# VH-VL binders against p38822r5to271, part 10

Target 1, 267 residues: p38822r5to271
Amino acid sequence: LSIGNEIKDSFKETHKWVQNNLKWLKDIEQFYRERAKLEKDYSERLSRLSAEYFNKKSSTSVPISVGDTPTTTPGSIEAAGVVAWNEILSQTDMISKDHDQLSTDFENHVANQLSGLFTKLDMTLSKINGFNNDMVNKKDNIYHELEKAKKDYDEACSTMEMARNRYTKASNDRNKKKLDEKEMEMNKCKNEYLIKINQANRTKDKYYFQDVPEVLDLLQDVNEAKTLFLNDLWLKAASVENDLGANVSKRLQAANSVVKQNKPSLN

## First folded at step 20 (VH-VL)

Design D3
Fold by ESMFold2, fold request of step 21:
Order: structure tokens, then C-alpha cells, then sequence
Structure D3 (fold): chain C 267 residues (1-267), chain A 127 residues (1-127), chain B 107 residues (1-107)
């Protein structure tokens, strides 16, 4: 019966749609792994820049100006201005570590969790496909048995009618015995056919009113789980990036506090 | 009579590889992911990864990426784990364990743990 | 990865008494914890899932509790066959991680 093929084709299309939607999780995972790599690279480059200037020689030889211009005194410059500069470099290095933390957070709390989400839902979808295949195969087997029973019955009917025609034309004991034998075979095939019709009707009811709704509920569960967990992971991604912003703001405020203490009279 | 039966103990030299088999029986193999977990002598359990037995798609723990390959043969209901470039600290018992994960909770709870374990395969790595 | 820390490392208890085993997660894992029992020379055995639900065939003397970061496995009226190593495992975050184990031994 063609009804089974229409439902099988609709399941196959819906399953493929869900499968492609799950594959999208791999693209989103890749994005956050690439974001993590960018943050790591920035962190490393910023840390190297800060270290380079922190380790840079503080004394650059400059000629002492002759005449009425003041000379540079290394001790007084290092006492006030160097303290402010060193704090700026220190806070810059801490900002580099804030970006290293964001890189780690994107990997652990976002990308790895997207990998886990895909992995688990892909397994669930695989099992749902197995359930669907099992119920379609059970239905197809029952209908195959029905088709065979009908062919057996049709053949038995034809054979019995041949025996009936022979008995009608020549009413002897041999022809009566053959007719009785073929009638018994026909009735046996008829009973088996009726049994298979009843089985097929029960299978049809179970398939359309129980099995199909159950597999659709399972597909809906996968879709709902994907959406809920993906939304949570996107919110987590925003949260860890917001935490970076808060930490950077704290670093800059600390640096500003030290800069404000660099009075002209102290240089 | 759900059962996982693993291949026998192996002795390997450093730098070699080992492939452990895990044959499933008593259940539909492709309905459950398969974990691999190892345990060094006197130590705890370490998750190595899992494989989707229906698609053959593996997911590896970070510490094993690049050294491990997990595969399946659905016609024999058998999972395989191959560990390459063996070191002496890879000496351990290697377990396969059926994962009970099923997304959505309407028909079964979300996760019941690793509910069936193989008997373990001792892999000894020595010079 | 989520670190699962079990305590104590070894717990000595007399038969018939109560044992309490602790498992602490490095961050909240909700109620997504599994407990396993492992006897010497054997594979681990599933005891508890969802922090508090006994697996099929596990005696009622085993109970689990906890949520967030703190989890407890309690064995009331200890039997001789209960002396083993116990592991917790979290499944809230990927990847799965195990605690290092608590050995329960006869006092």
C-alpha cells in the first residue's frame, strides 16, 4: 500500500532537515573556536608588547643641553613618571590575561559545549531513525504476508473452480474427491487470508495512530533541546565576553588612579 | 543478556599501537553510543571518548586527540579503539562502556550513566 | 574540564554501619551526577544516576543526594560486598569527567 511510502518520504525529509540543522551546530562551534584563537593571539601579542616596554632600558643616553636649558635628571623622572608608566604597562599585561581568560572561556564554556550538544543530539537522532526503520519494516513485513496470503487464496480459488468444472461435466467419485480436496485447500487459504487482513488492519491503526505520533514527538524533542541549549550557550558566550569588559574596566580604573597621582611637582 | 566482550590482554613496546575490540550482544548496537574509558594500575577512571555507533562519528577527549581512533563494524556489532604512539604511562586497563544517553526525556530519563561495561583489556607498555 | 573531587580518599567503616562518601564539583553541575562501584578486578557498576535515582537492581541501602557542587553517596547498614572503590561522574558539561575515587574498606 502506497500510504506507507508517503509517510516514509515525509519522515525522511523531516529527518534530513533536523540533521542539517544539527550540522549547523558544528559551524557555530567552529566560529567560537576561531574567536578563542583570536583572543589568545591578541593576549599573547599584547603581553609581549607590554613585556618589551617594561624590560626596555630606562636610560637612553641623551646629550646634556648646554646653556640655559635644564638637564634631564634620571632619578626624578624614574621616581614619578616611571611609576605611572610602569603601572600602565602592568595593567596592560593584566588586560592581556583577561583576553587569555576569554579565549579559555570560549573554548570550555561555549565551543566544547556545542561539540557535546551536537554529539549527544546526533546520537539521539540516529536512534530515532532506527525506531522509524523498525516500525516501517514491521509494517512492510505484515503487508508482505498479506499479499502472499492473497495470492495463495486466489490460486486456491482458481484451482477449486477448475475442479468444480470437471465435476459438473463428469459427476464421478474421482472428480468429487478432487473437488472436496481443493475446496478444503481453498478454505484453509481463505482463513489464512482473513487472519492476515486482521493483522494488517491492526498494524495500520498502530502505525498511524501510535507509532507515527511517537516518532514525531521524538523529533520535536530533539528540535526543542537543540533550540534551548543553543540559546543557553549563546547567552553564556555573551556573559563571558561581558565579564571581560568588566575586568578591563577595572584595569583601566586602576591605571587611571595611579596616573592621577603623577603631579607635575613630583617630576 | 546485554553484554560487552573485549579482546584479550596485550603487551606492546613504546611507539607501537594497540587495537582493542568490544563486541556487543543482547541489544541493538546502533542505538547506543560507545564510550572508551581507561584505568591505569591503582588509579582512577579516565574518559577517552565516545563513538556514535550509527554514524561512526567519534568524539575524543583532548588528551587523546591525534593518538586515538575509534571505529565500529555494525555488521558484527563491534566497536574498536586504536591507540598509537604508545608510552609506558599508557599501561592501563581499557574498558568499553555503553552510553545510555538519549536526548529528550519524554520516553526515557535524559542519562542513566554508562550502564553496561566490558570486562576490560589490560594493555602493558614496556621496553 | 570540570574537576570532580571525592573525599575522603579512603573511608574505614565497620559492617552494619553507615558510610557517607562526598563528591565536589569545581562548578555547578546541577543534578547531573552518576555514581559507580568498582570491586577489585571488576569493571565499574552503575549505582546512581541523576544524583539520587538508583539504577535497576541496586539495593535500597544505596542512596544519593545533592545538587549544584556538593553530592553525597550514602550506604546504610553496610554489607561485606559493599567494600569497594566508588567513583562519581558528572555529565552536565562536555566532556564527561570522573572523580578520583573513594576506597571504602573494613575498619
Amino acid sequence: as target 1 above (267 residues)
Amino acid sequence: QVQLVQSGAEVKKPGASVKVSCKASGYTFTYYAMNWVRQAPGQGLEWMGWINTHTGYPTYADDFKGRVTMTTDTSTSTAYMELRSLRSDDTAVYYCARDSWFGGSRKTPNYHGMDVWGQGTLVTVSS
Amino acid sequence: EIVMTQSPATLSVSPGERATLSCKASQSVSSNVVWYQQKPGQAPRLLIYGASTRATGIPARFSGSGSGTEFTLTISSLQSEDFAVYYCQQYNYWPYTFGQGTKLEIK
Scores: ipSAE 0.606, ipTM 0.832, lowest interface PAE 1.8, mean pLDDT 87
Fold by ESMFold2, last read:
Structure D3 (fold): chain C 267 residues (1-267), chain A 127 residues (1-127), chain B 107 residues (1-107)
Amino acid sequence: as target 1 above (267 residues)
Amino acid sequence: QVQLVQSGAEVKKPGASVKVSCKASGYTFTYYAMNWVRQAPGQGLEWMGWINTHTGYPTYADDFKGRVTMTTDTSTSTAYMELRSLRSDDTAVYYCARDSWFGGSRKTPNYHGMDVWGQGTLVTVSS
Amino acid sequence: EIVMTQSPATLSVSPGERATLSCKASQSVSSNVVWYQQKPGQAPRLLIYGASTRATGIPARFSGSGSGTEFTLTISSLQSEDFAVYYCQQYNYWPYTFGQGTKLEIK
């Protein structure tokens, strides 16, 4: 029935849409927390595996003497293979730490920052909703005061006309005094009504041309901030995973270098 | 005019819980998030978390997840912080502090800090 | 979490002189730093936000500067009421983190 009602519905629809987009951030945060948990678990299991196989070498060592206190040395051609194997185990342990770092990076640089983004923008959205409610209530209050002033003026006009009719019928001092009193009351109500009309017109212009666009712009700013920061966090997530890949490649190259030093005894 | 008034000091045994209240006055309670910050004797400030006073949604610091619950009562403009499974190193002064965060990309992306603090509530945990 | 490291731990200065307090972040926090003052037995008081903007009612002798990882709070012409502990806080990364404090003592 009014432009104000359609704009009020537009705010509620836009607010809900933004709110749903912010809630989606919680799902994305949960995903990266679960990724971090997977990487931590893998890191711990890989570290235990490498340590277990590092310890097995002592059970396969060959004594160099016969007696009650054997001395163990890897003094054969097979010792080069043991050196290569120990390097593979060492690099595997370093790879486990690379995955621990990825777990930490997902938590600190991605999940926690998603939590912060949601937390701050959710509070901002709540405050924008409060601003909209205040703005609407102030406008409605001014219109309520205008309608009351109009009603008061109409009633004062009616009572003044009744007093004028009585004075016309009987032109005595009592009826003249009453007419003067009602005319004064009517003029007072008229001035108040004119003041409220001017206030309402200024409020209407401010509301539709300044306040409503401002609050909708604030909602759009929340959505823009969400999108920009979420994109940055997704790029950060990719970056920390790429760093893992580079570190793992470095570990494997180090292991390969030692393996290539393990020459066959045939030539 | 704007103020935060906290509940009185408490003495607790290890394993107990404590619930500190923070009554806001002089401003619209639901327009500002509420932080909880603690300070052990002779130590610095430690952020515990915050609550969106409009929605009632809390966000906790990692060190306190699982032991802390933050709530609000908007009808009384009061925030609450409950810390469970108390230990002796939880002995501290606990502050509520109003957060001034308002952020978007266009007009008001700035933060003016924790601009109003409660007087603090001493919680002593002793065997 | 972002570590905020304040220095010195204690600074002894005579009234009427200048004090300079430092705060270093473990990563860039842009200009997203707040300074608080805490007198014995009192709650912290907001001094500076945005690294350099004085909060309402804070005397002009308090000034802040810095960006990135290095921040300073400067108090010119120290008065007796300025001897307190000062904390920096960053708000660039979640969660908020505080420095450990600098105690400003009368010499």
Scores: ipSAE 0.683, ipTM 0.870, lowest interface PAE 1.3, mean pLDDT 87
Fold by ESMFold2, fold request of step 21:
Structure D3 (fold): chain C 267 residues (1-267), chain A 127 residues (1-127), chain B 107 residues (1-107)
Amino acid sequence: as target 1 above (267 residues)
Amino acid sequence: QVQLVQSGAEVKKPGASVKVSCKASGYTFTYYAMNWVRQAPGQGLEWMGWINTHTGYPTYADDFKGRVTMTTDTSTSTAYMELRSLRSDDTAVYYCARDSWFGGSRKTPNYHGMDVWGQGTLVTVSS
Amino acid sequence: EIVMTQSPATLSVSPGERATLSCKASQSVSSNVVWYQQKPGQAPRLLIYGASTRATGIPARFSGSGSGTEFTLTISSLQSEDFAVYYCQQYNYWPYTFGQGTKLEIK
């Protein structure tokens, strides 16, 4: 099943359609680059938040010395609740790094791959267009040569007709010799014209029944590749975001384990 | 005969710019993308970017974005790479290399590598 | 970016013997690997594409194999002109990335 065999004169329309579909890849790429920037910004803000609150807790302990052996003062925070809070802050910082990884994954495994897909397929489309232009130019050159041969033959026919009329009016040796000369030139032009007709017919058949179907099939292959790779990249985008969710769940379970060990007494 | 001929060696000061040319002959220039690849002395190959020679659309490696500009002149079949804000660690041989990519399918790509390379242009960045 | 790691960094082999050069990708690159040869003072030369297909004009003693993450360039019956640096390159993921090279030298 070949789309090229069914659409012989539609290269320009098919090429434009494929080109527009490729341009859409740039919009999708930009979306994932912006998603990556959002995740990066969130990661940085979350890391700063956890660090800010960790520094608040580190500032609340004030030792007071009594005699030669200092001890922790009344009012310092040494309870299991502080241990649990520090674990929550630590796991929050690890979650910030999970979002940094998602930002990196969106950029490297999705946006950059969309850029590469566009870049390679755009070059392929450019080369297909070049092949089509070459084929059209070669066909046009052959038809131009046929047009020239036809004009030469038409002129030789007109010249011979004039020489025939002169011989008809005055049947002398000079007019007969001139008629013979013009008939020879007309026959030479006729043979050249017939050769160019045959060449043009072969070129027409190759163009419409071989070249055009081939380049249209190449355009179809570009669009199929775009669709297959784009689907794979959308699935990869979902996969890296699912990995974030799994990592975040793991972080929260680690924090919960510490929280569940917190007792109202000195545990 | 297919060949890529690059401009001659250059010596530059830090902060300057360099523009290397790469003239193609023996093939249809706009049918093949052009890569730029550099190699610092005694080091490996580093891909800098690619330009679609038909459309003039470039794609740059992340490390060079903002500092590099790749262009073409299809009337002379010449590709150009300009590297700005030169640093001493930009001292390298800079190659243009024809890319053979053609085809849509990743499973059946018609890719035969960078099949034609220029002779290289040494750019030395020193005070 | 996909990291291509070549080993060994330097391989010493006697003329007439076999050399085996390794290239590992950080993720599967299918069979989308190219091998280049670079002699001192020269531009790289294309040897192998598609992991295993010899480029036009490359002698039969060069062969490539592998898929996924592991790739091998094999040079049988080494000739004096084969002592050079060899690079692998992947083209499965954008951007293209090169290995750091393996120098093949006379033992």
Scores: ipSAE 0.650, ipTM 0.854, lowest interface PAE 1.5, mean pLDDT 87

Design D3
Fold by OpenDDE, fold request of step 21:
Formats: structure tokens, C-alpha cells, sequence
Structure D3 (fold): chain C 267 residues (1-267), chain A 127 residues (1-127), chain B 107 residues (1-107)
């Protein structure tokens, strides 16, 4: 008795592979969370350092210009060095804030997004697994029905044979009637069994040649989606860090502009 | 009958940890995600996180990251939520709730939301 | 996170009358909004999902509408058992967020 074509189920392996790939997102997430921590720590330390030296400086009141193009007041000539130092410290403090922002950006725009992505894809993966389970269950159910039908048929055959034997031993109308009844039942069971065989074969073929490939395609879609979104997040991570670089550069330029105004002579 | 049964009320001191259990019955445990939601006395609902009951992977709200751990035991169809470093403001009723969003089967209704809730577990944090 | 704002905080309505509850999202959440009912001492009960679809077993007098940032729960004819606190929740973005709730009380 043939129950259709045999094909190895590759779902389990593929599913596991995809699952492992998704776990990789967690590792990446953790990486950026660790980076965020480093940035936060650096920010805090730098901020404290700048504050310390702000407090350490003399009580001389000098205006500090804010912005990318700082300007000095006429009175700043007498304290140009202090003004320059204040600007350097001020910009350092701002740089510390920029690092804090990067920390936040890594958390909110990269790590949390990775987490969300993982959640979404993991959920999708589970749905796919559920779909596969449904198909497997359907297949298994029909096989169970087939087994039952076979048992019923076998039993009917046995019963029919018993009736046949009785008729053979005692050929009378009663035994003939019984034999006919049992033969009818046997044929009924046979027909049911044949129907179940056909159903089982169709179900099996559908499962292996249609359903499994479809589910595998869904798994592939998950992987592709992962790749696309992950690429975007990597680009975002680079972008926010580049922003830090740009900000740092801006801050240093601002400081330099003030330093250049610190002339050796008061003339 | 589909139901979630949670563990009993807890009284804890600040700094302690609490672990709440949620036993599911009447449905396939791994076909639905499990959420944890808390409600302080007289306050609204706050989402803490959820766990994929099939994979065991949790997703936490930011406010609870580092303090909360969600786990499952598929063999007993039980979800667990542990909250550490308890504070007074952690005093609340904690709910487990399955999420139809998970959709672990095609036979599962394709809708989203927390459709089954546990009875809640009161956790009191007091000195 | 998405902020869900419900209004009013308290709504006093007589039995048999229509009640309209509002929920506003800080940004568009499409139609991914759920409404819950909570009675004192009980866990929340799912009423509406997908902004406008009634959950299983929910009476027809409950209806949800809206998309984007504005959502409404309507009870066409209030029954005695409908007086409770109602919460909206979005599931369009992580984390899930709830409104602060609207208490529906008897006028």
C-alpha cells in the first residue's frame, strides 16, 4: 500500500536556522546597548570633569558666547585667556551632552528598534510554526483515520470470513444471509478504506509539495525582512555616530575661534 | 474553559523580589503570547512586557528592563514574571493576559488584543 | 512611546442613554486600537479590537470607530452592567500603551 511520495521534511531545520538568525538580532541589540552604556559613562565623566574645572576657575566674570560663531565683548580683552578657557570648557560640556545624545540614540533608535524587530519577526516565526503545525495535524489526522479505516476493514474481513466458514460448514439460508450481510459490511469498509487511502495520499502530497514549500517561502520572507530592516538599523547607527562626530567637530571649531582671539598683546 | 490562574497575593519589603505565576488551561499554551500588565491602586493599566510562549523570548517595556524577567514552562503551561528590586511604587495588582496577536495557529482567531486575563495578583511592597 | 489620551475622565450617563468615549493617540496608530472594560475588583475584559470589531460575546450595543489618532467607543443604550472603567490601548507600536481610562458612572 503506497501512501504517496516520500519527501524529507526540511521545515524543522529551516525553522531552527531562521530562529538562530533572529537570535543574532539579540546579540546585535546587546552590542549597541553596551555601546550606549559606554557613551553614557563617558558623557557623565566628561561632564563632571568640565564642571569641576568650571568651578575651579577664578571668580572673574567673563561673558561666554554661545553658538557656532562666538563673539567676545569689549571687556573680554582683559580676560581673553579666561574667555578662551571658558569656551573650551563650555564646548567640552556640550561635547559631553553630545555623547549622552549618542547614548540615547543607540538605545532608542537602534537597540530598541532591534528589540522591536526581533519581537515582530519572532512572533511571525511562531505564527509560521503554528501554520506548519496545523498542516502536520491535518496530515496526521487523516493518517489516523486511515488506520482506523484499515482496522475496520480488517475486522470486517475477519468477520466475513467467519461467516463464510459457517456457511461452508452449514450451508443454509440463515448462514447465507449472514454471509451476505457481512460481505456487504466488508465492502462498505473496503470502500471507506479506499477513500481514506486516496485522501491520505492527496493530503500527503499537498503537505510535502505545496504546504511545506509555501511555509519555507514564508520563512525566507522573514529572513529577507530581517536583512532589510537590519541594514536600515545599521545605517541608522552609523548616522547617529556620524552626527556625534559632526557635533564634536562643530564644538571644537567654536572653541578654536575664541582661542584665536586670545591675542598675546592688549593692543 | 479557557482560563488563566495566577498565584496568590504577596507582601514584600523594599529591595526584595517577587515571582508571580500564571497557569493557563483550556487552550494550547504556545499559540498565544503572554502579557504582563500591572495596575497600581486606583490607577490605570501599565504594560510590563510579553513573552513568546513558543520560543520563550520576552520583550520588556523600557521602564522594567533590568528588573523584570519573564519565563515560561511549556510542560505545565505556566508563565512566570519576576520583578526585582521592589519599591513602594511597585505595589499593584499584576495581571497575566494572553494575546491573540500571537496567532500560533491558523485555527486561532486572527485578531489582536488581550482576550483572556488572569484574576490578578496583588503585590504589596511595604517597609 | 505612544501616548493614549482618553476623555472625559469621568462620564455620567443615565441608563438607556448613549455614551461616547474618546481616545486620542499622540501619533497615528492606524486602526490598531483595543478597548477594555474593567469593573471594580475584576480584570479587564476585551471589548473591541482593530478599532471597530467587537470581541466574541460582546453585545451589539458596543461599537468602536476611528482611525489614525482619534478613536471612539460608543455604547448605544447603557445597561446597568455597563458602568465601569474603560481603557483604550494601542498595539501599533512597542511598547503597548493604555489610556488613563474613562469612568462611566450612573447619572
Amino acid sequence: as target 1 above (267 residues)
Amino acid sequence: QVQLVQSGAEVKKPGASVKVSCKASGYTFTYYAMNWVRQAPGQGLEWMGWINTHTGYPTYADDFKGRVTMTTDTSTSTAYMELRSLRSDDTAVYYCARDSWFGGSRKTPNYHGMDVWGQGTLVTVSS
Amino acid sequence: EIVMTQSPATLSVSPGERATLSCKASQSVSSNVVWYQQKPGQAPRLLIYGASTRATGIPARFSGSGSGTEFTLTISSLQSEDFAVYYCQQYNYWPYTFGQGTKLEIK
Scores: ipSAE 0.021, ipTM 0.488, lowest interface PAE 6.9, mean pLDDT 89
Fold by OpenDDE, last read:
Structure D3 (fold): chain C 267 residues (1-267), chain A 127 residues (1-127), chain B 107 residues (1-107)
Amino acid sequence: as target 1 above (267 residues)
Amino acid sequence: QVQLVQSGAEVKKPGASVKVSCKASGYTFTYYAMNWVRQAPGQGLEWMGWINTHTGYPTYADDFKGRVTMTTDTSTSTAYMELRSLRSDDTAVYYCARDSWFGGSRKTPNYHGMDVWGQGTLVTVSS
Amino acid sequence: EIVMTQSPATLSVSPGERATLSCKASQSVSSNVVWYQQKPGQAPRLLIYGASTRATGIPARFSGSGSGTEFTLTISSLQSEDFAVYYCQQYNYWPYTFGQGTKLEIK
């Protein structure tokens, strides 16, 4: 009985531990959703800012009025500085898009995956818990039946003894018949009790030596799976953010190439 | 026998809502997640989402977020899918399907797919 | 989302012949692919899970193979009841996504 309780407690503790770990997945999910939101907001704001300044520049096109008719010649060699600025704004806009992509990546490749992972593991955990409950219930039911059988047997023994005493006091055919009947009933109850004992022992053995270890192993599997998948998602999160960094670097390099061509003599 | 029985066909107007039921029998309802998949006429299968029947937590596909609600009644072993703001393109056969997920090791995925399907519910959205 | 692309869209095969259906994922989905069979007017039926494991009650003539991005469903000897639409589905990433289906018809 003591061993059983210890094992039961072990399951409960392990289950709780796994459950808490799964809840942690939700927190992690929320974190990446919030990051996605920040990236989205940043993207949108940066895009608007770039557009604003791009439009401002286009409006400030100083008509180099050569003569009486300021012909805004579309081909007016924009000052090298203006070209450089346009490139910077263009690349900034592209960077804003890169942030938007990161937002999407966080949502699709990290947060959504965490959500799915949680559900999958939670369902598995629920199944495991259900199985455990079923096993416990089965065990408990058998023990209840055993207890009942024991009580019945005890009662039958008592009644048999009463009949025996009556027969001893008055040895007649009636009392003999009654004794025989009660003895038969007692033996019936005894057999039932023996059957229940055997069933209970088998069930108990199976529960402690096979079922509980199996369930604990399943819990371990869930926990290990959580760790493996979570690690992958963390790596993925880092990967998509690194991609942003790479893209940003590329954009800045492009802009810098144009800036380097902006020679003082050309302004 | 393990089976899923869905509610009957529905005809709805655009903008209306539809609620489809899926009654499970022959197995422990809360041991399996329930998926909802739809199929437009002559088209392929589209996953809408699923619900943890034990906890009641749903996960929706992005295309349906905000417009779909999945619920369960454990007492009757029934899953429900409500789709709101119906459009003509929502005309489809809607399926509930049991998700046979158990375990989760990366090396040994214990997922057997959607192993039990309802018979489908035709939802027609017409003006 | 992961895009599952099945080919061909329609496959015409004679009874008794071998049929090979392809499913390609837009990125690696490991072996987390299932195959379904759908007959007209019926719900899909699970055939294969884990890319290569037959579901309960599925005839041995059905086999699945592949990993990563390339998957194949093979029917070794087509029976009359095998003419249907077949769908692949990945469950490696959320959301679940299906291929567009391959219709297997009688030649």
Scores: ipSAE 0.226, ipTM 0.657, lowest interface PAE 2.2, mean pLDDT 89
Fold by ESMFold2, look of step 20:
Structure D3 (fold): chain C 267 residues (1-267), chain A 127 residues (1-127), chain B 107 residues (1-107)
Amino acid sequence: as target 1 above (267 residues)
Amino acid sequence: QVQLVQSGAEVKKPGASVKVSCKASGYTFTYYAMNWVRQAPGQGLEWMGWINTHTGYPTYADDFKGRVTMTTDTSTSTAYMELRSLRSDDTAVYYCARDSWFGGSRKTPNYHGMDVWGQGTLVTVSS
Amino acid sequence: EIVMTQSPATLSVSPGERATLSCKASQSVSSNVVWYQQKPGQAPRLLIYGASTRATGIPARFSGSGSGTEFTLTISSLQSEDFAVYYCQQYNYWPYTFGQGTKLEIK
């Protein structure tokens, strides 16, 4: 009697465990959406900052004391230092674009894919729960039909015995016809009961040796798929951030090259 | 016998809301996710979102987040899509479509597309 | 998101002839492409899934091919009922995205 309950509780426990593991994917998705939002905001603010300083006039009024009367030549000084500064601002703006790309990559290649992973596997888990409910209901229906068939047979046996007792006390043709009728009805119920016993035994074997293992395998498949895809998405997240790092390094190397051309003896 | 039957056409003013229903029959409602897809007049198809019909958990397209709510009623096998703060460019035919996706299987993780579509619900947004 | 670009926008072909419709993905979508047919005033109808597998009840004159970024729907001998709009859809990346459609007209 308790065997069925222990197996049913095991499925529910495993299903809930898998469901909780899938739910965690929503937290991870939100983290990367927030990362994307932070990177977008940083990109816009950095671009605005570099544009503000770039839009300052190309002429800077810098006091230069080189002799008896210091002079400044606004708009005419394109010293190597100004060229280096403009390059630093230009590369800073390119870095802002690199962060914009990271924001887009986190959203499209990480957060959206986490949303899809959860969405699809959550539906798969719902289907598996439905399959389990269907197989349990089919088994329970067969046992219910067996119980009904046994009850019908027991009642037919009682009715036949009543007819047998009446025929024994008054052995006439009317009582004989009634006894024969009730015995026929009892034999019909007996056959139905025996059929239901055989059906219930086959159903029990299928349930425990085929249906339950298959459903548990499907639950394990969901958890394995979640783990594999999540790991791939974490690796993708690392890859897109590493691409940012490589691009930023390239920007800084370009700026450094121009800065190294700003020699003191020229100015 | 598998069918999705949607509610009738709606005429709405800008700023109003519309709620379209999609009643499923001929299959187990909670075994298939439900997509919502719209099509503006003379335009292509636009995916709006998906709902897990068993749990009621929706996943929305970015363009509709904040304005759309998808729900289900499993007792009547009906999915709902509500679009709020309507504007003239929301004029479209709105479809529900059953999703065939099944994943996580060791044997055959198959996707056969959106295999059953409702007849569509025209929503007109005009002054 | 993945952009699906269909070409041509409109294709004029005579009944009995072959039509070839193209769908290009902005990134590889493997073979995870679906084709739909939509007649005027009707909902879309599933034709092809997995790039090349016909759905149940779809006539053999419809065939799909392609992998990666390039996909083709071919109708080998056009019937009068085949003049409709055709959409591709990818399901490799989330979210699902549709192409803009190719209208197949009687020439």
Scores: ipSAE 0.617, ipTM 0.834, lowest interface PAE 1.7, mean pLDDT 87

